VHH binders against Probable cyclic nucleotide phosphodiesterase syc0937_d. Designs and how they scored, part 9

Target 1, 255 residues: Probable cyclic nucleotide phosphodiesterase syc0937_d, of Synechococcus sp. (p05675)
Amino acid sequence: MVEDFAGDAMTLSIAQITDLHLLVDPQAALRGCVTTPRAAAVFGNLKQRSPDLLLLSGDLSEDGSPASYERLRDWVEELGCPAIAIAGNHDQPERLTEICGRSPFMGEPVYSIQGWRIIALDSYQPKRIDGRLRGDQLDWLDQRLGEDSSPTLLMLHHPPVLIGVTKMDAIGLKDGPEFLEVIAHHQQVRLVLSGHAHQAFIQGRGLTTFLGCPATAMQFDQPELPAGWRSLELEPDGSWRSQIHWVDTDSIHFA

## First folded at step 4 (VHH)

Design s28 (framework vhh_nb_b201)
Fold by ESMFold2-Fast, scan of step 4:
Structure s28 (fold): chain B 255 residues (1-255), chain A 118 residues (1-118)
Amino acid sequence: as target 1 above (255 residues)
Amino acid sequence: QVQLQESGGGLVQAGGSLRLSCAASGFTFSRYAMGWYRQAPGKEREFVATIYSGGDTYYADSVKGRFTISRDNAKNTVYLQMNSLKPEDTAVYYCATKYSWGSGFDYWGQGTQVTVSS
């Protein structure tokens, strides 16, 4: 019997980080927040948790500088965990891929890992704040979902749902309704992860749960809040658990 | 570092066939999606076909059933087999790679001209 040989349950442990807004100068502030030490503190927290997979859901760099992406790459290499990254609207996608387009970063949009399918989606639009998946990607997604009924986690930078914050909903995923229509036809989609909103949210639609992740940088409307990240534990049967973690940055000092 | 070089374009009569090739270098070819786009005079670049690293393909409706995209990872080459060519297929054809995870395709070749006469 397979159960006699498996021993322990095969749980996939995932960490999601987002909206790091790294700048070329590690001491530079964005909206009164020095972003580098906040991200560094989160990576320290991740190292203690030893996730199986790291998901980086966009806005990793504020200025698109080589130095910012090299800093990110070095932290991910030190963590020693495979990583899947997507660009947010602040990123320079070409430079992200040039610097972070090697192990431990993974370069494909679709992965099968411990009974789950993970699909990274591209909502980046050149020189725009809002996102769009486009008809070709939506058709591609529909075909991929039709081929495999495994429990599926989707990741994109821009929230595909309205979160009830007018300023964020104005710059979210412009073809969100079209995306939601695709998802409605594929009951195996259990989770949709996003960044961009700089706050946690949770919404259920059918069998799908939409999860927003707090930023490692500043939280919108509450700049006093610490850096955040999301843990996920995915079971082969499609069940899952998730938690937001808040990281005190007072223990991290930058010159 | 990333270089894409198209070849195989030319003049062909309607109903004819052409095979385009794109030689890639400067990245781990087998791990990235490859695509073809085209641009007719006075128009924006339009999507033609893509092939993902695992062999999955997707085609524009205008070329579905007539064009076939394929790849040879040992040669770092992507191909576009174009059958039953029509005058409306006349365009400069561009090879592209999804080397950036935040963009559909962000590295482009110099293009190869395909002209289909009536």
Scores: ipSAE 0.000, ipTM 0.175, lowest interface PAE 10.9, mean pLDDT 84

Design s29 (framework vhh_7nfr_2)
Fold by ESMFold2-Fast, scan of step 4:
Structure s29 (fold): chain B 255 residues (1-255), chain A 119 residues (1-119)
Amino acid sequence: as target 1 above (255 residues)
Amino acid sequence: QVQLQESGGGLVQPGGSLRLSCAASGFTFSRYAMSWVRQAPGEGREWVSSIYGSGGSTYYADSVKGRFTIARDNVKNTLYLLMDSLKSDDTAVYYCATKYSWGETFDYWGQGTQVTVSS
């Protein structure tokens, strides 16, 4: 019967969602999937879990429409937790910033939260499907990592590692090797989260774990799978735990 | 203006088969996810099966997997439920339904078609 208040006060609960591919028409289908109700069902699931922080790792809109971003913003406001969003290759970054660049969305790329440092990276390239961080952002990242040794979580849309899927690896992060070289010299980087692949993966390199998140829209090569999201529980000492959650959009419970 | 009209129910013996149809009008059918939901006397509504817009993704309740098949015809704006190996527990009013909001309930329902499995 021992009390442990310090551990509970210091744990950071995070939800990651990605690849929502919202369209201006909430009833529109993409690749046989109506994306809006799948994303909506995930937000319903998140509301029951009450995370401390929401990470949105890109491809939030399929068409970049204002209506799709306003729909996303309304769901995040209803959820009631702070959010960090980045653009994927389908997004329109200027509209995303205009609509989702204000509370409860956080506007800076670096945050210190409950002993962890969260850094959001921009891999978007105009008129391209693949990603790139570019030399100026890599230099910036190296500088940020050099100034603070706190356990660090990085988020970017395009996977920086090969996942073993030929078509996805062809459109991943083009300067992934340069990115991996930067983080290899910073032992505090514990987690790198990405979207884009529409599937879960886990890959370890040194002290860093790379985690891919399933889409809320559709899973590649497994269209029968439901919408997915990732939970993370981060401890101040740099330890963490994570799991994938699948949300069945067709289950009905009437009171 | 949205209308969903079910048909094809009836009395059938255990082990028999039925094909249910739902004619949809008043909305762009091909863009909506469509579902079958049933309600037995004195019970709440039970979700049976769903099919997404283009017909690519289908889902089934554990109680009907391997016995029921959901299908759609986007040219005819019609949803189908093909029911094989019917059991007495399948006796219910069957509704077709659609949703597009994040709420846990369906937005539109048909009037239902009765399926009775008995000897």
Scores: ipSAE 0.000, ipTM 0.112, lowest interface PAE 18.4, mean pLDDT 83

Design s3 (framework vhh_nb_b201)
Fold by ESMFold2-Fast, scan of step 4:
Structure s3 (fold): chain B 255 residues (1-255), chain A 119 residues (1-119)
Amino acid sequence: as target 1 above (255 residues)
Amino acid sequence: QVQLQESGGGLVQAGGSLRLSCAASGFTFSRYAMGWYRQAPGKEREFVATIYSKGSTYYADSVKGRFTISRDNAKNTVYLQMNSLKPEDTAVYYCAASPYWSGLRFDYWGQGTQVTVSS
């Protein structure tokens, strides 16, 4: 009888990208920003880093067009790592599901990877900018967290905490307080990742750290900033490291 | 457009079994989560079971061990096998589909099928 405590568990390398705002026309601009080449440049950076998992935290398409999701799908297929995608308020969830709902995109809300649990949540509301998880999903989350004490990372599009920007806090997660109450009962929740705000932020509550990710499209209040993305290195013991990466679009080599 | 059609409801004695079916059309069935909910008179709609695109299943505590959800992607059909039925299982049963890739919420609903369990 042999007991191997070194096992197969290793550092989990994650890339988070968010708020790509892809349009049917790859040359189209949103508020003076041509979004497609900025996203492409980020995928070029990701190809060199070879992450174990890609997290796409919403607003992947600006117009919800099939062409925008097909472009995203092709980039993720070329990258070749597993991906978890959620809808943001600009997305068309049905088209995202029908175009991107196949390998390498994962089709479940809960994943156990290298000693961590990753849980993707849906804050999308039809015809609204703000987000809401709703009581049924909050009860579902509470039950899932009660099943397994592994270090847990949650992902949702809308920030569940106030970030101190009045205009963004007005359109955040409307049932954020209820969400925070649920996770306060589960000490294994180490990280909560979000998009929507088009800026980086970090907030701690108990044992949980809330991380906002800059957009690949444009940063609010600092539109001169380049495309951004977040790397995470998760250890099996629940420790983690994270960094924001900025990418110039003039160095695009993703082919 | 999205269509969900339930069948298999009816009257059954306590301790009996019943199999519900839901035929789906208008979307790529294999990529969507499918669920069953029920509503008894004067009560809110209650979660019963869900099956996700890759096969994970979840059940309400009230039906665990008695009900089994399954799917047949070739037939675009989701099933609910109901065993050891109790009078408190009496309700209209609704098939639901999640337009959201992760299947965390259900926005498409069938018209429902009545299940009545007599003591």
Scores: ipSAE 0.368, ipTM 0.739, lowest interface PAE 3.7, mean pLDDT 90

Design s30 (framework vhh_7nfr_2)
Fold by ESMFold2-Fast, scan of step 4:
Structure s30 (fold): chain B 255 residues (1-255), chain A 119 residues (1-119)
Amino acid sequence: as target 1 above (255 residues)
Amino acid sequence: QVQLQESGGGLVQPGGSLRLSCAASGFTFSRYAMSWVRQAPGEGREWVSSISYSGGSTYYADSVKGRFTIARDNVKNTLYLLMDSLKSDDTAVYYCAKPYWSGLRFDYWGQGTQVTVSS
């Protein structure tokens, strides 16, 4: 008889959420927006989609409180999928690590899954709004990318590209040009995901696509928009699809 | 070249105590927060504790609060974990970790030190 040795085709389903700005009081408002119900509605939407992996690209808490991170942890545990989280400029990274530093949150900076590599980068700077990767992390990234040619998705909080919004570009990734030079030498980098900007964007550079994700909290340039999140479908051959999902808090209810 | 070297593990009975040490070199230790992470047999890696660069703030996993104390000596470039009231669930390899910059990401893992809590 014939032995086929071929595995089933596996698509990796990813959800990205960002800029949740959770506060200790679940009824507290930030810029006229009560952030907890908006994040909760997004998690309700995620339960219906059943992603394989959750990416949390920073500004998860507004105040760094234990209660805000415990709320996040509980939602991720209830969702039941692995999660990769990074800090944004509003987070308290040590408190995030204290509360969320366990399964289902992943602790490795490089994760290989279904033919792809996922690499999480830290752009957080203590007591600063803008981001920076710094030379040691850029050198580390260059080495990791040189070791494995698998299609690669990178995630960082601060956009490494200018998005054409003056206020956001003033507080973006300060060493963005250095980061872009590193990834220009690695053709396998297909996707770079970021938060921070509270808006969706898409920008192509060489073989890499840079994707901004709307906030679950509020959108800066279009505050009338609901909470948002990004889905990605990654194929083992390196091809991918992505779209933004908008979630109205009045239309989504947790059962 | 960044190096982290853990020591102080061993076999101890339930209720016992151990002091783990991590000698750091190849970076300016006093400028970075530091963490302890453990891996139990057959399980993934779990964060245990973190300490700020100055030692002014400490953070603990719920499973170790009140039993473990993290400390540092910036003159000796050494991180410590003082472990009291040990229980069988604390059995793991313990790793000294430098947070890459912030958050849940860690770089510069050492070889680890084995802690076994059994009768």
Scores: ipSAE 0.013, ipTM 0.347, lowest interface PAE 7.9, mean pLDDT 86

Design s31 (framework vhh_7nfr_2)
Fold by ESMFold2-Fast, scan of step 4:
Structure s31 (fold): chain B 255 residues (1-255), chain A 120 residues (1-120)
Amino acid sequence: as target 1 above (255 residues)
Amino acid sequence: QVQLQESGGGLVQPGGSLRLSCAASGFTFSKYAMSWVRQAPGEGREWVSSISGSGGKTYYADSVKGRFTIARDNVKNTLYLLMDSLKSDDTAVYYCARYKPWLSGSFDYWGQGTQVTVSS
C-alpha cells in the first residue's frame, strides 16, 4: 500500500536521524559516548524545526531492548510528526516493529507525499554487520519504481556506494552493485539516504545523489564532533536542498 | 480470500529429488513475487528462494544455490520448487509465501507448509 497526502503541492520538510545506538540504561556509554543525551538533544533541535516527516535510518538501538525502543517512541510521539523507521545491523527488527510499528510511525514501505515518493528499504541481515537487500526486494523495488515516475527518495541503512573508508566499505551493502543497476534504469530516483558510516558524505551518479548522515551517537574517526542530523527540503518539481546540523548536548536537552 | 496451498513433500533418501508445488488463489498471482521459506526443527525461518511476478528473475540462498530451482506457472497460478541432490540439512517444513516488503517483514501471506524429510 501507498499513503498519499493529496493536497496542493508544497515544499516537504524532512529530518533524517540515524545511528542512535540507544541502550537499556540511559547513562550507558558506547565507545566512550553516552548515547541517550545526544539523541535527546537532537530531538530537542527537531522540535524547534517542526519537520513534516522524520526518517530514522537504522541502528536506533544498540542492544535491541524494549526500553530503548520505548524511549525512542516517546520522543517521536512528543515531536508530533509522522515517522518512517528502518532497522540497522544492531537493531532487533521484530521488537522495533512491535514497539515502533504504529502511529506516529508509518507501517508501509512506500509513501506519496507532496509530489514525491518515499521508499524505505530493509538491508538487515541476522547476525551480520554488513547489509543486503536480496534479489526479492530488488525485484520489488524495480516494480515499485516502474509504476510511478514521480521524483523518488530511497532510504536504507547500509551505504550502497563505496565512500572511500576501508573499514566502512568492508561492511557496507554487499549487493550494492545490483542495487545501483536497478536505480540506473529509473531516472526519477533523485535521492538515496543512508546511515551506518557515522559520517556525512555526498556522492552523485547521473541524476541520483547519495547522502550519508552523521550519527546522533558518535562520529567515526572524529569522536570530538557533536551529534548530527540532516534536513531536506523537497520541492514538487523534484528539486531539493539539504543541510547537516550539529547539536551541542549542553544547549538543548530533551528529557 | 488469499489462499496458498503447498504439496509434494515427503521422505527421501540423501541425494534424492522432490518437487514442491504451491497452488495460489484469491489474488492476481502474476503481479506478486513469490518465495519459499523453510523451518527446520528447533530453528528459525530461513528464506530459500524467490521468483519475480513475471518469472524473469530468480534468487537463491547460498545453501541451496545450484541444487534447487524455483519456477512458476502464471496460467495455473502455481509456484514450484525443484529440489535436487537433497541433504539431511534440507529437512524442514517448507512454506509458500507471497512477498510484500514492509516494516513488519517481507511476507504477507503464508501457506500451511509441507514437510520434507531427508534421511537414510
Scores: ipSAE 0.000, ipTM 0.231, lowest interface PAE 11.1, mean pLDDT 86

Design s32 (framework vhh_7nfr_2)
Fold by ESMFold2-Fast, scan of step 4:
Structure s32 (fold): chain B 255 residues (1-255), chain A 120 residues (1-120)
Amino acid sequence: as target 1 above (255 residues)
Amino acid sequence: QVQLQESGGGLVQPGGSLRLSCAASGFTFSSYAMSWVRQAPGEGREWVSSISRSGGSTYYADSVKGRFTIARDNVKNTLYLLMDSLKSDDTAVYYCAKYKPWLSGTFDYWGQGTQVTVSS
């Protein structure tokens, strides 16, 4: 599928966006933040960057409405970039799949792209805020990782590590220790991306780096901060670079 | 029975440099990837850098990339962290760690760490 990606054949350029909390009403506010314009500004920034792959790491809709997912789909179609989306705890997973289940959205959980494997995991629990992968998915992940030693990036909505924020750690990935045990057996796992925390973090364990991404909606501990997103440049040898980008909705700018 | 002994920390001015060392014993040092992890007061452990068993591959946290250099001497069984352009945010206890592939994302911590304080 590498031929469907724009950009350098040797380097994979990725954009991660998360926690958009889109509502049916594009003027609606959540915690004093009007979420639609903030997400729109980030997509404007992404158009100037032309990523090869878009990763949407959950909480894409606040209310699970068709209108919110259709708005998201329209932006992704306009961007013209393949996308991998997972549900967060606010999403309605069946509706997300129904509306975003065709190109440019990708439907498989495992992809081999320019020397890397990208694996999307589902931590969604019906009617719960916290996440869980469960034993069957953990066994599945262990089997997939055992099959291919390529540098691997995993994406899940809920952080699998404690980030040192009591309120967030209380609603993180409940089977995080079991997840960490699985990936500890697979040294090729270089990166684990997550949303949920509405803040950036970087934490290392073994040879794996865990990266949290700021929300496009609002940052919980720093609500004055603008919408954020993460860029990643992945090299075929397993090396990588990443940075956070902040996008002010009051400013029109080109990246 | 793994033993790791960190040294080289201290008090330094912002913009200064330090070289940390870790003396390893009790295992075949040249057979394992090695890492530096740090912990600031009241914070969780943060991975800083890793180096492959041969030294041919190095990896860095975004916060230190371009400022820190990890290196190893397999003859002397010693791991190094060369820290340039130090910032107040680099203040932490630095630990030398060996990767444990069958345990949940953990390192072997055998030393007491070495304190780095960046202050005026």
Scores: ipSAE 0.000, ipTM 0.093, lowest interface PAE 20.9, mean pLDDT 83

Design s33 (framework vhh_7nfr_2)
Fold by ESMFold2-Fast, scan of step 4:
Structure s33 (fold): chain B 255 residues (1-255), chain A 120 residues (1-120)
Amino acid sequence: as target 1 above (255 residues)
Amino acid sequence: QVQLQESGGGLVQPGGSLRLSCAASGFTFSKYAMSWVRQAPGEGREWVSSISGSGGSTYYADSVKGRFTIARDNVKNTLYLLMDSLKSDDTAVYYCARYEPWYSGKFDYWGQGTQVTVSS
């Protein structure tokens, strides 16, 4: 429930995880990859890092089952830091909200934390793989950005930029150009984080850096790579640093 | 310019041993995690092993754990893979790869590969 973590601002430590594709059966495999142990191993790494904030950028469940979201909630509760979650195209958003809509999960789309503003966006479309923010949400975002000039990090599931991978660019954010037009008018937007691509990417546009996060489940670009996650250290002046972390899962591999 | 050059592959009988080397140049070797990745004919790439920049942490795929040892020499800028108790299933091209955590979070440079054939 806290909008601001208050006081003289210091470095904000963030962990981003994405594309967990959890299934009701913890032994179930997707594309030869047993997804539950990979996500569990990442949470083990997060526990050692003790981030200030956890960002979960979609495709958290493959099948939308209650058991998959309950497993996720248990891991986040054990981690003991506040979390912001958004749905990806595989999620069941109503069930995600039902099970993960309470502390330590934060329910608002906008947060002021350690001199930064974090805004979570919903690109989910029922029964579609690609994403869309829609005009009402874009107008809402424009209004929110106009109200506060603090350094801002945006999170959405679908990449709003072309990443140069034909298959992924075909199923990205369909109103990406409209989104990019909105943020071009707001110089305080420093970072835009996304999942969906099952690979890391980095792209600069004006003063904004767009960062893709590798999946905890499987990587499309380099399938030999293990589960991944992103750390971010945000400074009150709007400077930042980021790193990808890879986590071994001793018995899990791709086919 | 970053260069990675593998050597030490060859034909070996089942149960035999090989030592692969990867000579690295064009970057500060000790600042990067390094990995071995293999590709068998007609199959996808399989991660084999990784070592942290300092050499303080090592990681292995289950298929090679207990048989292979990854090591590095940060003075000589060389990565090693010591392969014991080789099996026919270990037949593959073995690639040395540099892990880049700050920008891409991927293997950003690869060697040319060295062929390992385990056959009688």
Scores: ipSAE 0.000, ipTM 0.176, lowest interface PAE 16.4, mean pLDDT 86

Design s34 (framework vhh_7nfr_2)
Fold by ESMFold2-Fast, scan of step 4:
Structure s34 (fold): chain B 255 residues (1-255), chain A 120 residues (1-120)
Amino acid sequence: as target 1 above (255 residues)
Amino acid sequence: QVQLQESGGGLVQPGGSLRLSCAASGFTFSSYAMSWVRQAPGEGREWVSSIKGSGGSTYYADSVKGRFTIARDNVKNTLYLLMDSLKSDDTAVYYCAKWGPYWGSKFDYWGQGTQVTVSS
């Protein structure tokens, strides 16, 4: 008997990290925050948790430098789990693909894992802060969703919903209404994950829950908050649990 | 020096079972996800199964789910594939690989493969 090793009824453990804003100089600060140690502390926390899959939802590098992406790749290699990465508006997508487009990073936009389907979307626009999926990607997404009814998690950098913060809503997903129309036609979409906002949020629409993840770099308007990341536990029946984790970059904080 | 050595292949009748092994050396085995990949004559490479470094999570191609079981022994630095209810379509050379297609569609192949033939 080998049923003990079947594994197909097991929970899928996911970690989401976002908005790392890594710079070529590991001592460099962005908005008064030295970003490299904060990201390193989060990866230390992830090692203890041992996730099955790592989702990196954009703004991974602030300057697009090779050194920043090499640092990221080394941390992901050391963590020892597969990773799906997308570009945010600060990233250099060609450089990200060149350095992180190989093992352990996943190269395709669609994956089937433990009864769930995971789809990574590209909202990057050259020389713009706001995002856009565009009609060709929206049509592509509609086709992918139409071919498989498995519970589905979508990831994109820019929030596709208004979060009630005027400055952030001005630079979100420009074709969000079109995206939401596509999602409304597909009941299997359970989760939509995003970065960009540098804060946690949760919003329900129909059967879909939209989750924003705090940054590892810094939280907007709350600089006292530590680096954050999101855990998700996905069940084969399409149910899920999620939690935000805050990581002390300094052992003096948060005893 | 990284080395992967597969064994356990052979000729088996439809409905039969085989156990493949892969002996790994030259790297910290428990720190890496491991995969089985197969290639049938005249066809491209097909990912079969992967297992996380800790052994806590397993992944399977739809074509083998429920029939194959991947396992590892981190003390012995050995990866296993237990193959039940074998079909003629399972005939292929099976390779042990570090990572898998879930890791950017590139495999680090150091093994020479082991032949599995399912035929009456």
Scores: ipSAE 0.000, ipTM 0.161, lowest interface PAE 15.6, mean pLDDT 83

Design s35 (framework vhh_7nfr_2)
Fold by ESMFold2-Fast, scan of step 4:
Structure s35 (fold): chain B 255 residues (1-255), chain A 121 residues (1-121)
Amino acid sequence: as target 1 above (255 residues)
Amino acid sequence: QVQLQESGGGLVQPGGSLRLSCAASGFTFSRYAMSWVRQAPGEGREWVSSISGSGGYTYYADSVKGRFTIARDNVKNTLYLLMDSLKSDDTAVYYCAKGPYWSGMKAFDIWGQGTQVTVSS
């Protein structure tokens, strides 16, 4: 409903989750981690906080199975808020598009919500781990940003900046420099959210802040850390605040 | 079931114009980006244009910029491609596809049957 996003004078409460790596079997493990209960624990936390919008920044499924996406869709439906999802390198984009095109998932790449613009970008490359936006999408983004000066939040799966981790920086966004050049011409871009790195990071460039989100599945180099997610509170004047939340799976009852 | 049905193709002289239509059914048309994709004789499929579900955002391949216009009518559940200043290189079967080109979340598993456009003197 478009009325659910009205209110230029209200704070917009956003939850970002990423890198869920859901498998067809809810008991299946990836790298020794059973991913379904960790994601379920995060959705339990989200339900208590009642965000206005859910952002799912890729690698939502490990195996691309219909069952993994239907499980995700059921959780989002129970949460009761609208969602914007993008593919990560492990996803099957066609199956993800099917769920993105049905309520509660939103199917457009650009949204105006509570005085902010939210733009979802696609860095997926078939059969590759690294990402790329491509010249056509960069031109498209430049045109969209030129048409509206509202405070803007961009979401993409692959980090467009180097995070200082050699193995992750080798498989990040291949056309990151071209993306950063586009963003440098549009001062209204306040936030760029990404997944992929399975760790939190924060980096400032000009007027833009780049935020990495921890995975719900597992954290690289810190496997003792629980599932994580990011909250954001966006004000109509373009100010914002953000926090990482860690969720212990011990609080979840498994049937 | 999702169905896409193209029409409007035909034989046209260089410099001429055609309007292609795609009738969509089986899904909430206004919620989905739509694309036109073409296949020339002996070539692979080439993306032509995309339009957002609302119609507020359009994008075009460099080969057709300034000559083609993509449009939609969400009341009639119809996608259009208005083709002007046609060239022999535009000769192809044109397909309607559900989903955006610029997205790796391509929903190009839902295709129409195609409509033939021939540009020849």
Scores: ipSAE 0.000, ipTM 0.186, lowest interface PAE 12.7, mean pLDDT 84

Design s36 (framework vhh_7nfr_2)
Fold by ESMFold2-Fast, scan of step 4:
Formats: structure tokens, C-alpha cells, sequence
Structure s36 (fold): chain B 255 residues (1-255), chain A 120 residues (1-120)
């Protein structure tokens, strides 16, 4: 009795959170918004969802304090899934690495998971608000993409495309055109995720979809909106689904 | 080709000292942040220490702070980890890691590792 077992192709469930702007004081407010409870509520929502992978796309701390990163690390440890974090312009990258540079945070920028490649990019510039990948990282990315044709998701903090918001486009990814030229040579790049803009957006270019994620802290042009996060379901064949989730901070608390 | 070659590991008694070295080639060493990461048997990788591209900033895991010193020589393209007051819990394979960029956040290359055993 030989059974013909088709291997179950597993869907990769991803949660993206961004722009948490955690402060040393958990009661501190930024732009009238107390950021710690909003992030905690999102983590409560994530715990119920049990994602396979957590992507943290920058501006995780507002002040770069050890306490803010330790709070983040504790929430991610409690969630119990692997995490990939990148720095945003408000972060202290060396402090982030010091505190979060171990399990469950992943220490390499490239991962192969369930038929997909996930690549984290660093757009952080010391003492600047805008982002830049630089020629060395663009060459590195080109080499990594040339090695493996698997469906690929890229994550960076600063949007590499203009989103049509003048103030945000002034402080976006300064070498965005160079980045777009690199990925245009690699048809397997399906998704590019970013933070920074404190709003959701979607843009298609060639075979790639660019997705902006709302902040857990506050939304800039729509401050009445709650904390948000993005779910993604990636199939081994390269197809994907994505949704924004809005979190009522009175309903779910990650204690 | 990027190459990282660790050396200086060995067997040492508790309270002893070791100096690990990592010889780097195939890239502009002085342009990149570098780290030491360790892995004990049956455990995940633990970040130990990082140093900025210039050597002007150094960072340490709480478990090693005050006992270990990270240093670099940009003329010799060499990274060091000076380990003092070694404890049995420091037993691990130690890896040299190159960050892809100057931020010091992620690692794109690992060396072959060097074994450190702290035992009486």
C-alpha cells in the first residue's frame, strides 16, 4: 500500500508593524499620542493571529533608549515568532542591534522561508531624516537577487517611490531611482514593504507591488485613525494576499 | 570574494583570558561595522559585541559587558575580541560577522568560527 502523498505547500503568514516610536517613559506622548499602549494593543492582536514571521520596518524607538528597545524585545519574545527588524531614521541602530540582536530577532538580512526570500535593507543615515541605500548595498542587493529566482519580498524603512504627499516625498529614499533600476532587472521581486509615511499605500511598477504600512503610533494626515498593521499571506507559487488591520486600543492589550 | 578567518580560540580555565582575531579580506574593511556572535551547543546564535566602521562606537551584550572588549585595526583589516574573566557560560563557537552597511544592524557574512571552551 503505497500512498501518493502530495506535500502540503505551507502558506507563510507575515505580520508587518512599523513606526512604533517607543519612548523610555511608557506614558510619554508624541504628537498628542501615547505610543506604548498603541504598540501593546497591536502586539495583543498579533498574539491572537500567531504569524510565522514578524517584520518590523523601522522607527521602532523615538528616543533610541535601552528601555524602549527592551520593551520591544520583551513583546517580540512573548509573541514567540521569528522577527526581522530594520532601523528607521529615529532609531539608534547600534542600540537596536545590542538589545535585539539575538533570538527571536534574526541576525542576517536574507532568509528563505516556504519558497520565498525575505530581504531586509538598511536605509538609515546618521543624523538625517531621509533615507539612502548607497551604492555598496545596491550592488550587494543586485548580487543577492541574481543568486536565487524565488519570489522575493524586500523590506526597507523609507518608501522608494513617491507617494504623492509633498512633506513625506521630501524625506523619502534619496536613491530611490537607483533602487528601482536594480529591482527592474529582477522579475522575482514581488513585494516591497516600507514604513515611514504613517499611512497605507499601494503602487504597482512592472511586476513589483510597493506597500506602505500605517504606524502603530499615529497616522500623519488622518490622526483619527487607530494603530494599524499589515498582514501578508505568501504562497509557495509566488502569489500573495495582504490586508491592513486597524486596532482599537481599548479592546486588546498585550499585558 | 569576501573572507573572514577567525583564530585565537581554545581551552581555558574559569577566570582566564583569550584574544580572538578575525582577518578580513575581499571588501573595504574600514567601511563596515563588524560584530562577534557566538553559539553554544544546542542553542541559538547570541550577539556578543559590535564595533562601528571607525571604531568610535562599541556595543556589548549585558552578559559580557565589563569583561569583553571589541577592537579593530583598519590598517591590518583585523577585528579583535579581548575576553577577560571567562566563565563556563562563555563556552561557544565564536563567529566574526560583517555588516552589509555602516549602520551595524545586520550581518551578511560569517566566518568559519573559533571554538572557546571554558572548563576546569
Amino acid sequence: as target 1 above (255 residues)
Amino acid sequence: QVQLQESGGGLVQPGGSLRLSCAASGFTFSSYAMSWVRQAPGEGREWVSSISWSGGKTYYADSVKGRFTIARDNVKNTLYLLMDSLKSDDTAVYYCAKHPWTSGLYFDYWGQGTQVTVSS
Scores: ipSAE 0.013, ipTM 0.322, lowest interface PAE 7.9, mean pLDDT 86

